# VHH binders against q9y6x5, part 25

Target 1, 379 residues: q9y6x5
Amino acid sequence: LPPKLLLVSFDGFRADYLKNYEFPHLQNFIKEGVLVEHVKNVFITKTFPNHYSIVTGLYEESHGIVANSMYDAVTKKHFSDSNDKDPFWWNEAVPIWVTNQLQENRSSAAAMWPGTDVPIHDTISSYFMNYNSSVSFEERLNNITMWLNNSNPPVTFATLYWEEPDASGHKYGPEDKENMSRVLKKIDDLIGDLVQRLKMLGLWENLNVIITSDHGMTQCSQDRLINLDSCIDHSYYTLIDLSPVAAILPKINRTEVYNKLKNCSPHMNVYLKEDIPNRFYYQHNDRIQPIILVADEGWTIVLNESSQKLGDHGYDNSLPSMHPFLAAHGPAFHKGYKHSTINIVDIYPMMCHILGLKPHPNNGTFGHTKCLLVDQWCI

## First folded at step 17 (VHH)

Design hb14
Fold by OpenDDE, fold request of step 18:
Structure hb14 (fold): chain B 379 residues (1-379), chain A 123 residues (1-123)
Amino acid sequence: as target 1 above (379 residues)
Amino acid sequence: QLQLVETGGGLVKPGGSLRLSCVVSGFTFSSYHMAWVRQAPGKELEWVSTIRGSGGYTYYERSVKGRFTISTDNAKNTLYLQMSSLKPEDTAVYYCARTQYKYSGEWTPFDLWGQGTQVTVSS
């Protein structure tokens, strides 16, 4: 049978939740498959960028989704939740579902994975759901499994997206044990539902399933705010993105704006675009603004209004609190194997291998995932 | 044709209970996140609670957590707010509204409101 792969994302599932909470269903999933304890995601550690990195194997500077809010100075276009369907923003890369679908006798399906409702390179997923956060997991799962079983050409790659525990993490903060326990239990139950459904449909043994996330969550506080208005007049710049990585478009001399911001807070690093640390791989794209502000972990950049979030993400991708996990099960994966760390961009070449696809140029290293795969030598 | 109608408000003593209802017309609330918000005299609008219309997830403002319960009845297309251990500071006009959660972690502005129902907590 041709290989099939289901990629599942639980948004904002911090890696160490696995150590601090009980996940009987997920643990069973892991027991029968593999676990990567920490996945180093891409900078910035936000939803659109990291989900696109998973499916392209590219750093944000390369695939062009550099934030949840973007501005292109040449076209004067804006990207945000309300305007995310313009292929202009996505066409700097080719996501795996497009690659897969362009193969003969293959199709792709998606349940609300970012970008899957956009024609990228004039190709849109054969099956997809428009994003609606209110649609139940059950409905998403029903559609995905229906497509996996009954499509012609057959669906060989599918994605499933869920917005928890991100929403709850933002609301309550990751340190709220009471509320987060409740939410994480629900997520584990959903994983149970997923596994049960796959078993009931006879897909479990033949379908490769990856369960992962795009980023973690750090605790925020009203006591850890950086007010930009205290440092610079709003008339001197346009704010493209705010926290925890602010994107600044100067309206006056860039150096002057920089000088006004560079000492704004001891808990915020200010970078000219050319001085952004190389380790972020966040420089070589015109959509990255001339100045970026990077708040320290747990600090929130604000303007006039205080933040209402008790948890946030988007911080330095080297921070463990920003890291998700990866678990996988299926014929391509070992059973009962645990791995410490991979890069999030490594997932793409692995998925391509599983599906027998030639990967586009990418920043991933296939060698980092060889130990997860039954057909590879683990060095 | 889209309409939200709140009922159930009234005068109650501190420590008392009330159940607010919001009947939805013209759409299916299971396709939205439904919220309760309140506005006290001379104060700003305050978010109280949100429920995922399809069920499974609820969110509460800190001051009402443990005292208020948001729920839905699909058969009746009705949103509820069960309020217990009411306090004078809970006095406000309560509104139901709909919203959505976005990829970015933000919530959409409320685009539909009811007329509100007055809740007065006084000894």
Scores: ipSAE 0.918, ipTM 0.963, lowest interface PAE 0.5, mean pLDDT 96
Fold by ESMFold2, fold request of step 18:
Structure hb14 (fold): chain B 379 residues (1-379), chain A 123 residues (1-123)
Amino acid sequence: as target 1 above (379 residues)
Amino acid sequence: QLQLVETGGGLVKPGGSLRLSCVVSGFTFSSYHMAWVRQAPGKELEWVSTIRGSGGYTYYERSVKGRFTISTDNAKNTLYLQMSSLKPEDTAVYYCARTQYKYSGEWTPFDLWGQGTQVTVSS
């Protein structure tokens, strides 16, 4: 009877939504399990990097998915959310589903977690769905539960990804209480459906379930724009990524490009790669460009155009607005326990422990999550 | 042949109601997200509403929230916009359009458009 784990991400679920909105189903889940109120994610606080950090336990500089848009100067390859399938980008780390399914008599299943439809180190998730955001939560859940119940070798690790509340957070902004209340209620109903289906299928008592997210969301405004075209001519650089962390590849002398940008806005920090703050752990990868621009919270970097988003993320990972939560339930977890914070990289060694896997070298600290687990002494 | 066909436009008095339909052919309707976009006389295109997949999450522009309802009937391969409490400012050509959502939180550019249907709100 091997241990089983389902890892669920609701994209863009800001930690303080739990305090500011009602979640009867999620609160019931937490009441019978554990809650981590704030998860400190990795910089930059974007979707691809943070989902890969969860499953590798590594900082972005170490796993190589350093942004949602990347460029490799040697191979001239580009990565984007429409061009994310080349294993080249993913192969700097080994995600937990690869390690899991290489064990004797184990397999892994995936419903759209970033990277699970890519053959990383020539290994693709044993069961997976190709990414398509139009596939309903119900269909994703039905596939996952079918695989958990009906696979040989058994599925012992499964992932499930959902695009809300990120999509709505971008569209409305987190301060739009009316719209976000409606959106978050619908997410809570999906969590209720998840629990109900696991109970009906006989999975609930013996399956460990983690519900978490990759980042939060902050309010943006047309009054908080940084117009990059007002500071520097396009001919002096190649733009790899724009906002809120711009990635700048100089076409002329790097110091000259830096000097043109450094006084562009008081609401933007400009870093030479070697001067990026150490606390970001965001220097030691060739995919990090020579100059980055980091907008202050709620500011948007634009190219002489308006922004259509009313909410965004990607900012400094010390900002509470960028932090998600983590909740968990199952035989490995205590019941009715709340914990204040962990680092997002700590989730990987915890998951390896639950599954009986030897973790690869990583940046997580198992001791930070011991109090969540029934088989550990909480000191 | 990929096609979006809008119907249901017309003349309506202020405070009235109208239901627009968009019939889809040539692709799997539930594999995409659908939107309504409008263009008033002398104005640029304005996004109105989006629905995700087969009856997923709905999104509304602030001026239509509470008055308009976007929905789908996947069995009929049809997108709807139920419009109520109509105002003269709602006068426009209304288009249905196809899009997709990405991990990064971006919607793709609208890659397929209908011909449009005229809605006129006046006395």
Scores: ipSAE 0.397, ipTM 0.719, lowest interface PAE 2.7, mean pLDDT 92
Fold by ESMFold2, fold request of step 18:
Parts: C-alpha cells; sequence; structure tokens
Structure hb14 (fold): chain B 379 residues (1-379), chain A 123 residues (1-123)
C-alpha cells in the first residue's frame, strides 16, 4: 500500500514549551522518532499564512495568504476569519492535499486544517470537516482515524488541527505558568490519546505522523501599547489589519501617511512596501498593502488606550518566541534523533518525498530535512 | 427561538457563595462557547469567564480567578457560574452570552445575550 502521512498542528505551540513544561506523552513520541527543536516560520507569524506555508512550501508573498485579514484592491474582496471560504484567496498555490488526491488510488482527509474546507483549484479534500472550534479533539480524531482506516481509494494524507495552546496563550500569556501548565498538560493528554487510538486501530506502525505548529506566543502588557490614533487621523487610511503587523492602505498621498507614522513610536518599524526587509520575503504580492507597521516583540498596536490580550504572535519571524517545533514518528523517520532547526517551508518537500509526490515549485530545501529520514544519507 | 435565561442572583454577605445558572434553548449548546459578563452600576460591561464547548477549557478574568468556577451540564443545556468568596466589588448584573473562537486568535462578538440576573454583595 502507498505510504501514509498524518499532519497534526497544535496552534500556537511555542518551541520552548517543550523544555519549560512536562510532556510525558509527547516526549515518548519524540524518543521513538525525531525532534526539530525550532522551526523558523514565515513572516508574518500568523495562523492562516503559516498553516498554508506548511502545506505549500511557499513564502506568504508566493502563496497569497499574507495575513489573517486581507484586502484585494482589484476585486474589492476582503478575507477574514469570518470570510475565508472564497477560493480566490487560496488559488495562488496548490496545497499538498490537492496534489495527493489527484494521484491514482489516493484520497485526502482533513479535520479542520485551514483551507481544507475550501475547493482550491476546484478540488476539496475527499473527506473533511467544516471548521467549527467547538468540535472536540476526540471527534476530530475519530473522523480522521475512521477515514484513514476505512476509505477507498485509501486516505494517504490526512490533517488534524487543534486551537490550543494558541487560545490560552492569547488569554493568559505564555508567562502565566499556572494556567499554561494546566493547558499544556491537557495538550499532552490529547497527544497520548492520539497515539493510543492509532495503536488500537493498527495504524501506528505504518503511519507517518508529524506533530507541529504554526507559531509561538509572546507576552503582551498594558504598558506596551502603540496608539495609532495619537499619530494619524483615521480618515487618512483604511486599516486592513491591526496588530502586531498593521496593514495600511492610504486614502491620501502615501508619502504623507508614511511621514505621519514614521515617528509614531520607537517600538514600531514603519515600512513602505518597497522597503520591507528582503529577509521577510514579504513584498511581491498585491495583497501586501503599501505601508506596513511592525511592532516590536510584546508591543500591541491599538486604536485606543485599552488592550484585551495578554499574549500575541505575528511578529518578526527571527524571534525565538515566534518559532514552533516539529516532532515526527513513523517508518520514514529515524528514531531518537534531534535536529536543531529547519525552515517551515522545508516541511512541504519532505512530506512530498515521504508520499512519493512531485512537489510544485516552492521555497523549501529538501536537504535541510534529510537527517530526519531513514532513506537519506545524513552527512 | 434562541434564548438564554439566567437565574440564581440575589443578596449575599461578603465571603458568601452564589451559583448562577443559564438555561439555553434553540441551538446546539456544545457547538458554541459560552461566557459570563457583568455590569456594575454605572460601569461598562466586564468579561468574567468563558468556557469552550469542546473540552472544558476555561478562562477567567484576573480578579475572579480562584473564586469563580464556570461549568456546563450538557444534559440540562445549562451553563453555571459558581461564585465563592464574594466581595462588594462583585456586585453587578450578570449576563450569560454566546461566542465562538476562530483561527485568527480572536473571539467573535457576543451574538446572543441573556436578560441578566442581579448579584448584590453587601454587609
Amino acid sequence: as target 1 above (379 residues)
Amino acid sequence: QLQLVETGGGLVKPGGSLRLSCVVSGFTFSSYHMAWVRQAPGKELEWVSTIRGSGGYTYYERSVKGRFTISTDNAKNTLYLQMSSLKPEDTAVYYCARTQYKYSGEWTPFDLWGQGTQVTVSS
């Protein structure tokens, strides 16, 4: 039978949680597989963009999901968490589940990975769940395992998404040890349940499983606010996205808007689109607005004096606090190997290799993940 | 008809306990996240606590953490707020409300509210 892969994301799982909290079940998973201690994700370090980068191997400018909130000036379309189903937004790339499903005798399954309930290039996962955050992890897992075990053509690629520890990280902040310990213990128990379920169904030994995340989390504070209303009248621009990377569409001359913002705060960098640092790979897409504002770590851009979040992400992707981890187990992977870092875009060509798929053009480097794989020479 | 009905409010002395209930009708209770929000006289609405429908993750405002407990009974379609060690500053009208969590890391605005129940903490 063809090789099988389950890709699991626990949203907002910061890499250093592994060393700062107890994870008996995840550590057992790692002992029998591989760990990448830090995954350098893509800028901006937000949920929609990074989940799509994992499954396309592309930088955000190349796959077109450049933020959790976007605007397209030509079509006048808006993208948001409440308006994410238009294929228009997703069609600038081909995610791995589409490529997999178009192969002979293969299908794809999805339990709420971003984009899997959208018909991308007129193709939707053979089996999928519409997004609803109130559906339990157990129900998502039950559907995924049923599909992996009982489908014709067989499900060879499956995705599973869970909203924690991101939701709790936003509410409490990563520095709240009491609350985050409780939350992370529940996550570890879910990983234990996942492994146990796969063993009970006879899937564990022949299924490749990747457990990863899209980004980390940094602590925010009422003492670290940047109030845009003190720097510029709201009538001069349209706000497409706010924090920590604001996307500004000028209503007046762009240079005038830039000049009003450039000295707004020493804790915020203001970029004209052409001046965005090349290392971000965040310039060559019309969905990236003419001006972006990038807050320093732990700073929040607001339109008023109040802030509701104690943790956030979206900051510079060089920050260790923004980095997730990757763990993997299965016949394709070594056992007991730890690797320091890869780029998040490297996951896609590795997954294509495991599944025997030809990757689309992408920004990943297969050589960065060779040491994780048993069929590769690691020097 | 979509409806949230709070009960259990009343007068209690400082240090006392009270249990609020919110009975839900007209929608699948477990398909949403539920919250308690309060409003003291002359003050703005203040979020108190949220429970996710899908696994009992709970969130508390800093001033109530350790004193209040949010819970659900899905068989009775009921949301609870168990309040203990009550203080005069907990005096407010308490509302239950419905919300959802999205990929973006934000909770949706509360789209369904109860009528509220008065809690008064005084000597």
Scores: ipSAE 0.361, ipTM 0.690, lowest interface PAE 3.0, mean pLDDT 92

Design hb14
Fold by ESMFold2, fold request of step 18:
Structure hb14 (fold): chain B 379 residues (1-379), chain A 123 residues (1-123)
Amino acid sequence: as target 1 above (379 residues)
Amino acid sequence: QLQLVETGGGLVKPGGSLRLSCVVSGFTFSSYHMAWVRQAPGKELEWVSTIRGSGGYTYYERSVKGRFTISTDNAKNTLYLQMSSLKPEDTAVYYCARTQYKYSGEWTPFDLWGQGTQVTVSS
C-alpha cells in the first residue's frame, strides 16, 4: 500500500524552545522517532517564503515567493497576506502536493498550509480548507484525519498548519517566560491530541508524520528602532516591505536612494541587489527589489512611529534565533535518533523519497537527511 | 445585520470590579477573533485584550495583565471582559471589536466595532 505522509507546521517555533520549556508530548513523539535540533531556514526568514521552501526544496529566489509582501513592476501586481491567492505568485515552482495528486490513485489534503488554497499550475489541493485563522486545531485535525481515512483516491500527502507560537511570540516576545510557557504548554497538548487522534483512528502505525516549523523568533524592544523617515523622504521610494528586511523601490536615481540610506543606522545593512551576500541565495528574481535593508537581530525598521511587536523574525538565516526544529515519526523513520542540523530545503527531497515521487530540480541535498530514514545507509 | 453591543459599564471605586459583555449578532462568532479596545478622555484608542476564536489563546496589554480576563461564551455569542483591581487610569469608553490573524503575523484592522460602554473609576 502506498506510503502516507502528514506534514505539520507550528509557525514560529524556535528550536531552543525545546530545551528551555517542557514538552512531555513532543518529547514522547521524538523519543519514538527522530529529531533534527536545528533546521537552517531560507532568507528572508518569513512565513510565506519558508513554508513554500519546505514544499518545493527551493531557495526563495528560485520559487518566487520572496517575502510576505511583494510587488511586480511589469504586471503591477501586489502580494500581501490579504491578497495572496493569485497563482501568478506561486507558479514559479511546483509544490509537492501538486506532484503527489497528479499521480495515479493519489490525492492531497490540506488544512491551511500556505498556498494549498491556490490553483498552482491550474491544480488546487484535492481536499483543502480556505485559510481562516479562527478555525480550531481540532477542526483542522478532524478534517485531515477524515480525509486520510475516507478518500478515494486515497490521500497520501496531507499538510496541517497552526499559527502558534508565532502569534504569541510576536505579541509577547520569546523572553516573556510566563506567557510563552502557557502558550507552549498548549501547543504540546495539541501535539498530544494529534498523536492520540491518529492512534484512535488506526492511522498511527502506518502514517509518517513530520512536525516542523518555518522560523524562530527574536526579542524586540522600543529601544531598538531604526527610524527610516529620519534618513530619507517618503517621496524618493516606494516601500514594498518594511521590517526587518525592507524592500525599497527607488522613485529617483537608485544610487541617490542608496546613499541616503547607507549611513542611516549602524544596526542596518543596506544592499544594492547585486551586493546581497551570496550565502543568502537571495538575488536572482525580479520580485527582489533594487535595494533591501536588513536590520540587525532584534532591531525594528519603522516609519517615524513606534512598533507594537515585542518579537519578530525575518532576519539573517544564520542566526540561531531564526531556526526551527524538525521531528518525525513513522515507518520511514528511525526510532530514537537525533541529528544536529539540516537545511530547510533538504526536507523536500526527503519527502519525495518517502512518497516515491520524482523530485523536481531543487536546492536540497538528499544525503543530508539519509540518517533519519530506515531504508538508507547512514555514513 | 452585523452588530456588536457592549453592556456592563458604570461607575466603580478604585480597587473594584466590573464585567463587560459584548453580544454578537449577524455573523459566526467563532470565525473571527475578538478584542477589547478603550479610549480614555483626550487619548488615542488603546488595545486592551484579544481572544482568538480558535484555541482559546488570550493576549493582554501590559497594564491590564493579571487584572483583566477576556473570555467567550460561544453558545451565547458573547464576549466578556472581567475587570478587577480597577484604577483611575482604567477610566475609558470600552469597545468590543472584530479582527483576524493572517500568515504575515499581523492582526487585521478592526472592521466591526460596538458603540462602546463607559467605565469610570473614581472615588
Scores: ipSAE 0.408, ipTM 0.721, lowest interface PAE 2.6, mean pLDDT 92

## First folded at step 18 (VHH)

Design ia18
Fold by OpenDDE, second read of step 20:
Parts: sequence; C-alpha cells; structure tokens
Structure ia18 (fold): chain B 379 residues (1-379), chain A 124 residues (1-124)
Amino acid sequence: as target 1 above (379 residues)
Amino acid sequence: QLQLVETGGGLVKPGGSLRLSCVVSGFTFSSYAMAWVRQAPGKELEWVSSISGSGGSTYYEDSVKGRFTISTDNAKNTLYLQMSSLKPEDTAVYYCARVHYVYHSGRWEPFDYWGQGTQVTVSS
C-alpha cells in the first residue's frame, strides 16, 4: 500500500509557545515522533505565502503568492483573503496535492488549507472543503479522516487547517499569558482529538502526520506606530499591503515616493524593489510592488487609523518570534528525536520522499530533514 | 447477512475482571478495523478501544489504558475485550462496532455496523 500523509497547520503557532506553555497532548505526540524546534519560514511571514511554500518548497518570489494582499498591474487583478479563488494567482507553482492527485490509484483531500479549493493547473483535490471559518475543527477532522479511511482511489495525501492560535494572537498579543494559556490549551485539546480519532479508526500506526504552522506572532503596541500619512500624501501612491510589510505602488515618480518614505521612521526600512536584500528571496516577481516598507519587530505601519491588533506577524523571517515548529509521527519518522531547525521550504522535498513523489524543482534541501526519517542516514 | 453479537457482560465487584466477546458474521476482520464503544446511563457514546484489521495495532482511550486489552481470533471471527481492575465508572453497555464510515443523520459516522450490546455493571 502506498504511504499516507496528513499535513496539519495551526495558524500562527509560535515555536517558543512549546517552552512557555503546557501541551500534554502535543508533547505525547512529540514523544512518540519527532520535533523540529524552530522552522525558518519565508519572507514575508504571512499566512497565504508560507502555507504555499510548505506545499511547493518554493520561496514566495517563485511560487507567486507574495502576500495576503496582492495586485497585478498588467491584468489589474487583486488578491485577498476574500478574493483568492482565481487560479491566476496560484498557477506559478504546482503544489504537492496536485502532484499527488495526478498519480495513478491515488487521490488528495483537503480541509481548508490555503489554495486547496482552487483548481490549480486545472487540477483540484478529489475531496475538499470550501473555506468557511464557521466550520468547526471537529467537522473538518471528521471529513478528512473519513476520506483517508473510505476513499477510492485511496487518499494518500491530506491537509487540515485551523485558524488558531493566530486569531487570538492578534487579539490578545502573544505576551498575554492568561488569555493565550486558555487558547493554547484548546489547541492542545484539538491535537488530542486528532490523535484519539486516528486511534479510534485504526489509522494511527500507519499514517504519517505532520503538525506545523506557517508563522509565529510578535507583541505589538499603540506606542510603536509608524504613520505613513506623516511622511507622504495618499494621492502619491496606492497601498497594496500595509503592515508590517507595506507594498507601495507609486502614482508619481517612484524616486520621489521613495525619497518621501526613506526617512519616515528609524524603525522602518524602505527598499526599492531592486534593492530588497537577497536573503529575503523576495525580488524576482512582478507581483512584488516597486517599493516595500519593512517595519521593525513589534512596530505597526498605519495610516490615520489606529491598529486594533495587539499581536502581528509578517516581519523579517530571521526573527525567532516569526518562527513556527514542526512535529511529526508515523512509520516514516523516528521516535523521540528532536532537531533544532530547518527551513520551511525543506518540508516539501521531505513530504515528496515520504509519499514516493518526484518533486518539482524547489528551494528545499532534503538533507536538512534526513535525521527525522527512519530510512535515511543522519549525518 | 452481516451481524455482530456481544456476550460476556455481567455484574462484578470493583477490582474484578470480565472478558467480552463479539462474534462476527458476514465479513472478515482482516479487511476492517474493529472497535469497542460504551454508553453509560445518561451519557454519550464513548470510544474505548480499537484494533487494526491486521491485528498489529491496538489503541485505547486513556481511562482504560493498562486495564483493558483488545484482541481478535480470526479463526473464530471473534473480537475480545479483556477488562481488569474494573471501576464503577466502567459501568455501561458495551458495543462492538466495525470501523467504516457511513452517512447517517446528516453526518458521517465512523462505524457502519453495531452489535446489540452487553451490559457491564461494576458495583460493590
């Protein structure tokens, strides 16, 4: 029988939550599997881009989902969380569920993972849920496990997505120990439910499960605001994305706009597109705007309106506060092994290996994950 | 055609033991995972234990770990649940069930066939 893999994402699960809070269910999961303590995600550290990087192994400039909000100047199209269904935005890469879906005697399933309810390269998972935030985790889990258990051809790759602890992180801030303890306990309970259901169904021993996240969360404050209106008139540019990485489309000469912004705040770096640091791998895509603004950790870029968020993400991907974790369990993985760090793009070639899929060209390094796998030598 | 029949229930004192049996007809264990579930008075159905079709993997809810043992005899087409160190809170009707999703009452359920159940009562 072909191997099976379930990929689970809890949005905005900051890596150091594991050190600062109790997770009895997740720790048990880790004890019987593997843990990567820190996963370096891709810049910008936002939801859509990083989830697509996990399943493509590509930097954002390569897979084309470069933000949660995008604009294409040629087609005049917009991308957002409320407008994400146009294959135009997704077709610059081939995600793993498409690759898997196209294999003989295999199928893919998805419960609300970004991009899974869109036909990409004219292919969609045999089983998927349209994104709806009102659908409970239980219902999502029930559908995913039903498909893993009953499908013909068999589901060999499945994705499961949940919006917490990201939403709560934004609301309370990651440093709110009282509220975040409650939220994270619920997340741990959901992990318990996941494990229990898999055991109930007799799937636990033979199913590979990866639990990960797309990004972390940093504390924000009303005392750390960067007001663009103090530096430049609204008539001089169009704002495509705002904070903590602003995408600026000039309406006047780009140089003039740049000059008005470059000294706006000591807590914000301003880059022309061609001057974006190479380490970000965030330059070679037409969907990246001519000017980007990058706020320092914990700073918020605003217009005349005050921010309601006490936590945010999207900052420099080298910041530990932006990093998620990865835990895994199943026949492909060791038991009781912990690893310090990998890159988020490394997950793709690992998943391809587990599933016996030929990977598309990608930016991941399979060697970084070899120590997690029972069939590989750990150097 | 397909039938599950539970036996072995009864009244026992705390700390006692019981062995439940479920005789299956109409299908083979090797093709399906099997489960024990229970329902206490006034409570919802609770999963207790599962065994994979191959019999190589066994699983238990936390409250029964170390006390209950699930097993199969393929030659007899019988599922077993050995219960030891029984507690009053183990009092329930115990059902054997075949693990296979079925659409029922507006949702997918993980078990398509059930036995009639056998009563287990733990009391001093």
Scores: ipSAE 0.522, ipTM 0.849, lowest interface PAE 0.9, mean pLDDT 95
Fold by ESMFold2, look of step 19:
Structure ia18 (fold): chain B 379 residues (1-379), chain A 124 residues (1-124)
Amino acid sequence: as target 1 above (379 residues)
Amino acid sequence: QLQLVETGGGLVKPGGSLRLSCVVSGFTFSSYAMAWVRQAPGKELEWVSSISGSGGSTYYEDSVKGRFTISTDNAKNTLYLQMSSLKPEDTAVYYCARVHYVYHSGRWEPFDYWGQGTQVTVSS
């Protein structure tokens, strides 16, 4: 059988949490494997877009999941966290689990990674859990390891998603050391449980494991609000997504809407779609609205005078606070190697290489990850 | 039918040694990982050690690492646990088990076949 791979995401795990908090289990994992200290993710730095970028190797404009909230004017379809199952949204790309399970004598398994409970190109993961945030990490892990151990044809690609530390990062903010220490300690214990389970089952030496995340988290404040209602009457536009990147569909002349917004706050950049910086790779998809508003780090765009969040993400992907990490262990990876940075789109061609899959056209660069892999010359 | 038979338990003093054996029939070791699992009086089952079916990779729970050694003899279809530097907290019934998921009592469990167990008692 070809090498096996388990891809794990802990949502919202900011890269510098590794330096600022204690992770005895994760540090042991890293010591016996590899670490990429900072992964430069894709703009916007939101959950659905970045998880899909990991498994497709594509920028958001190319894979079509351009935000957590989207609207398609032609079909009148809406996408949101609670309305994400229509294959229409996902079909602009082919994620790695689809490619994997279409190979002879291979299956894929999934515990709640975004998109794995959707039939993308009429193909749903061979084994999957419907998304339900109430399902414990232990149950997700038990199903994944059961599928890895027992399935025929064998599961060669598996993925596992967990909602923390993102949920707590939003609730407390990344600067709340007491609460974040407690949350991150629990996550480290879960990583210890994962490794112990793989050892108990005899899987540890033959399974490649990637532990990564989609984005980081920055501190918010009631002192850093941008009130759109102070700048423009909401009858002049349809709001597709609000913060920290607002997606604005004008109801009146686009230039008039732009002019009302451009001086709204010195802490917000206002872009016509054609003026979005090229470095974002965020222009060439009909789901990107005619005007976007990009708040400065730590600023929140609101319609009223308050916000409940103490931490948020979605900001400019050049910000270190938005960057996750990547750690990996297994027969494909070196032991004790640390690497400074890769792009999040580079993960896909690396995973395809490990699994012996031909990658679809993508934006990743295999050369950026060669030094992590035992079978490659590091130039 | 598959069968696992443990032997080698007994009473030992702290610091002593025992070797547990598990003779198997009905399958080939190289096809499955094998484990030792123990249950102390009034406590839940706890994993002790595993050996891979494919290559002799061995794994240990932290409290027994360095004191216990798991091994196999494929010619005899036998799994072993060499126990050294025994402590009172090692007192338990020790089971050998095959690693393969089975659905039982509403949950997938990682061990489908178990031996009858052998008692290990460590006391002064």
Scores: ipSAE 0.657, ipTM 0.896, lowest interface PAE 1.7, mean pLDDT 93
Fold by OpenDDE, look of step 19:
Structure ia18 (fold): chain B 379 residues (1-379), chain A 124 residues (1-124)
Amino acid sequence: as target 1 above (379 residues)
Amino acid sequence: QLQLVETGGGLVKPGGSLRLSCVVSGFTFSSYAMAWVRQAPGKELEWVSSISGSGGSTYYEDSVKGRFTISTDNAKNTLYLQMSSLKPEDTAVYYCARVHYVYHSGRWEPFDYWGQGTQVTVSS
């Protein structure tokens, strides 16, 4: 029988939450499996880009989902969380569920993972849920496990997505110990529910499960604001994305716009597209705007409006506060093994290996995950 | 044509033991995972234990782990639950169920066939 893999994402689960809060269920999951303590995600450290990087093994510039909000100057199309269904945005890469879906005697399932309710390369998961934030975790879990158990051809790859602790991180800030403790307790309980469900169904021992996240969360404050209106008139540019990485589309000469912004704040770096640091792998895509602004950690770019967010993400992907974790359990993984760090793009070739899929060209390094796998030699 | 019949329930003192049996007809264990589920008075159904179709994997709810043992005898088409160190909180009707999703009452349910249940009462 082909191996099976369930990929689970808890949005905005910062890696160091594991050190600062109690997770009895997750720790038990880790004890019986593996842990990567820190996953270096891709820049920009936002939801859509990083979730797509997980399932493609590509940097943002390559898979084309470069932000949660995008604009294409040629087609004049816009992308956002409320407008993400056009295959145009997704077709620059092939996600793993499509690769899996196209194999004989295999199918894919998805519960609200970004991009899974869109036909990509004219292929959509055999089983999926349209995104609806009002749908409970229980219902999502029920559908996923149903598909894993009852499908023909069998579901061999499935994804499950949940919006917490991201939403709460934004609302309370990651440093609010009282509120975040409550939220993270709920997350741990959900993990408990997941494990119990798999055990109940007799799937636990034979199913590979990865629990991960797309990014972390940093503390923001009203005392750390960068007001663009103080530096440049709104008539001179179109704002494609705002904070903490602003995407600027000039309406006047780009150089003039750049010159007005370059000294706007000591806590913000301003880049022309061609000058974006190479380490971000965030340059070679037409969907990246001519100018980007990158706020320092904990700083918020605003217009003449006050930000209500006490936490945010999207900052430099080298910052520990932006890093998620990865835990895994199943026949493909060791038991009781901990690893310090991998790149988020490394997850894709690992998943391909587990599933016996030929990976598309990608930016991941399979060697970085070998020590997690029982069938590999760990050097 | 499928049938599950539980037996072995009864009254037992705390710390005692019982062995439940579930005789299956109409299908083979090797094709399906099997489960024990219980319902206490005034409480919701609670999963107790599962066994994979191959019999190679067994799973338990945390509250019964170390005390209960699930097993199968394929030759007899019988599922077992050996219960030891019983507690008053173990008092419930115990059901055996086949693990197979079925659409019912507007949602998918993980168990398609159930027995009639057997009463287990733990009391001093």
Scores: ipSAE 0.661, ipTM 0.893, lowest interface PAE 0.8, mean pLDDT 95

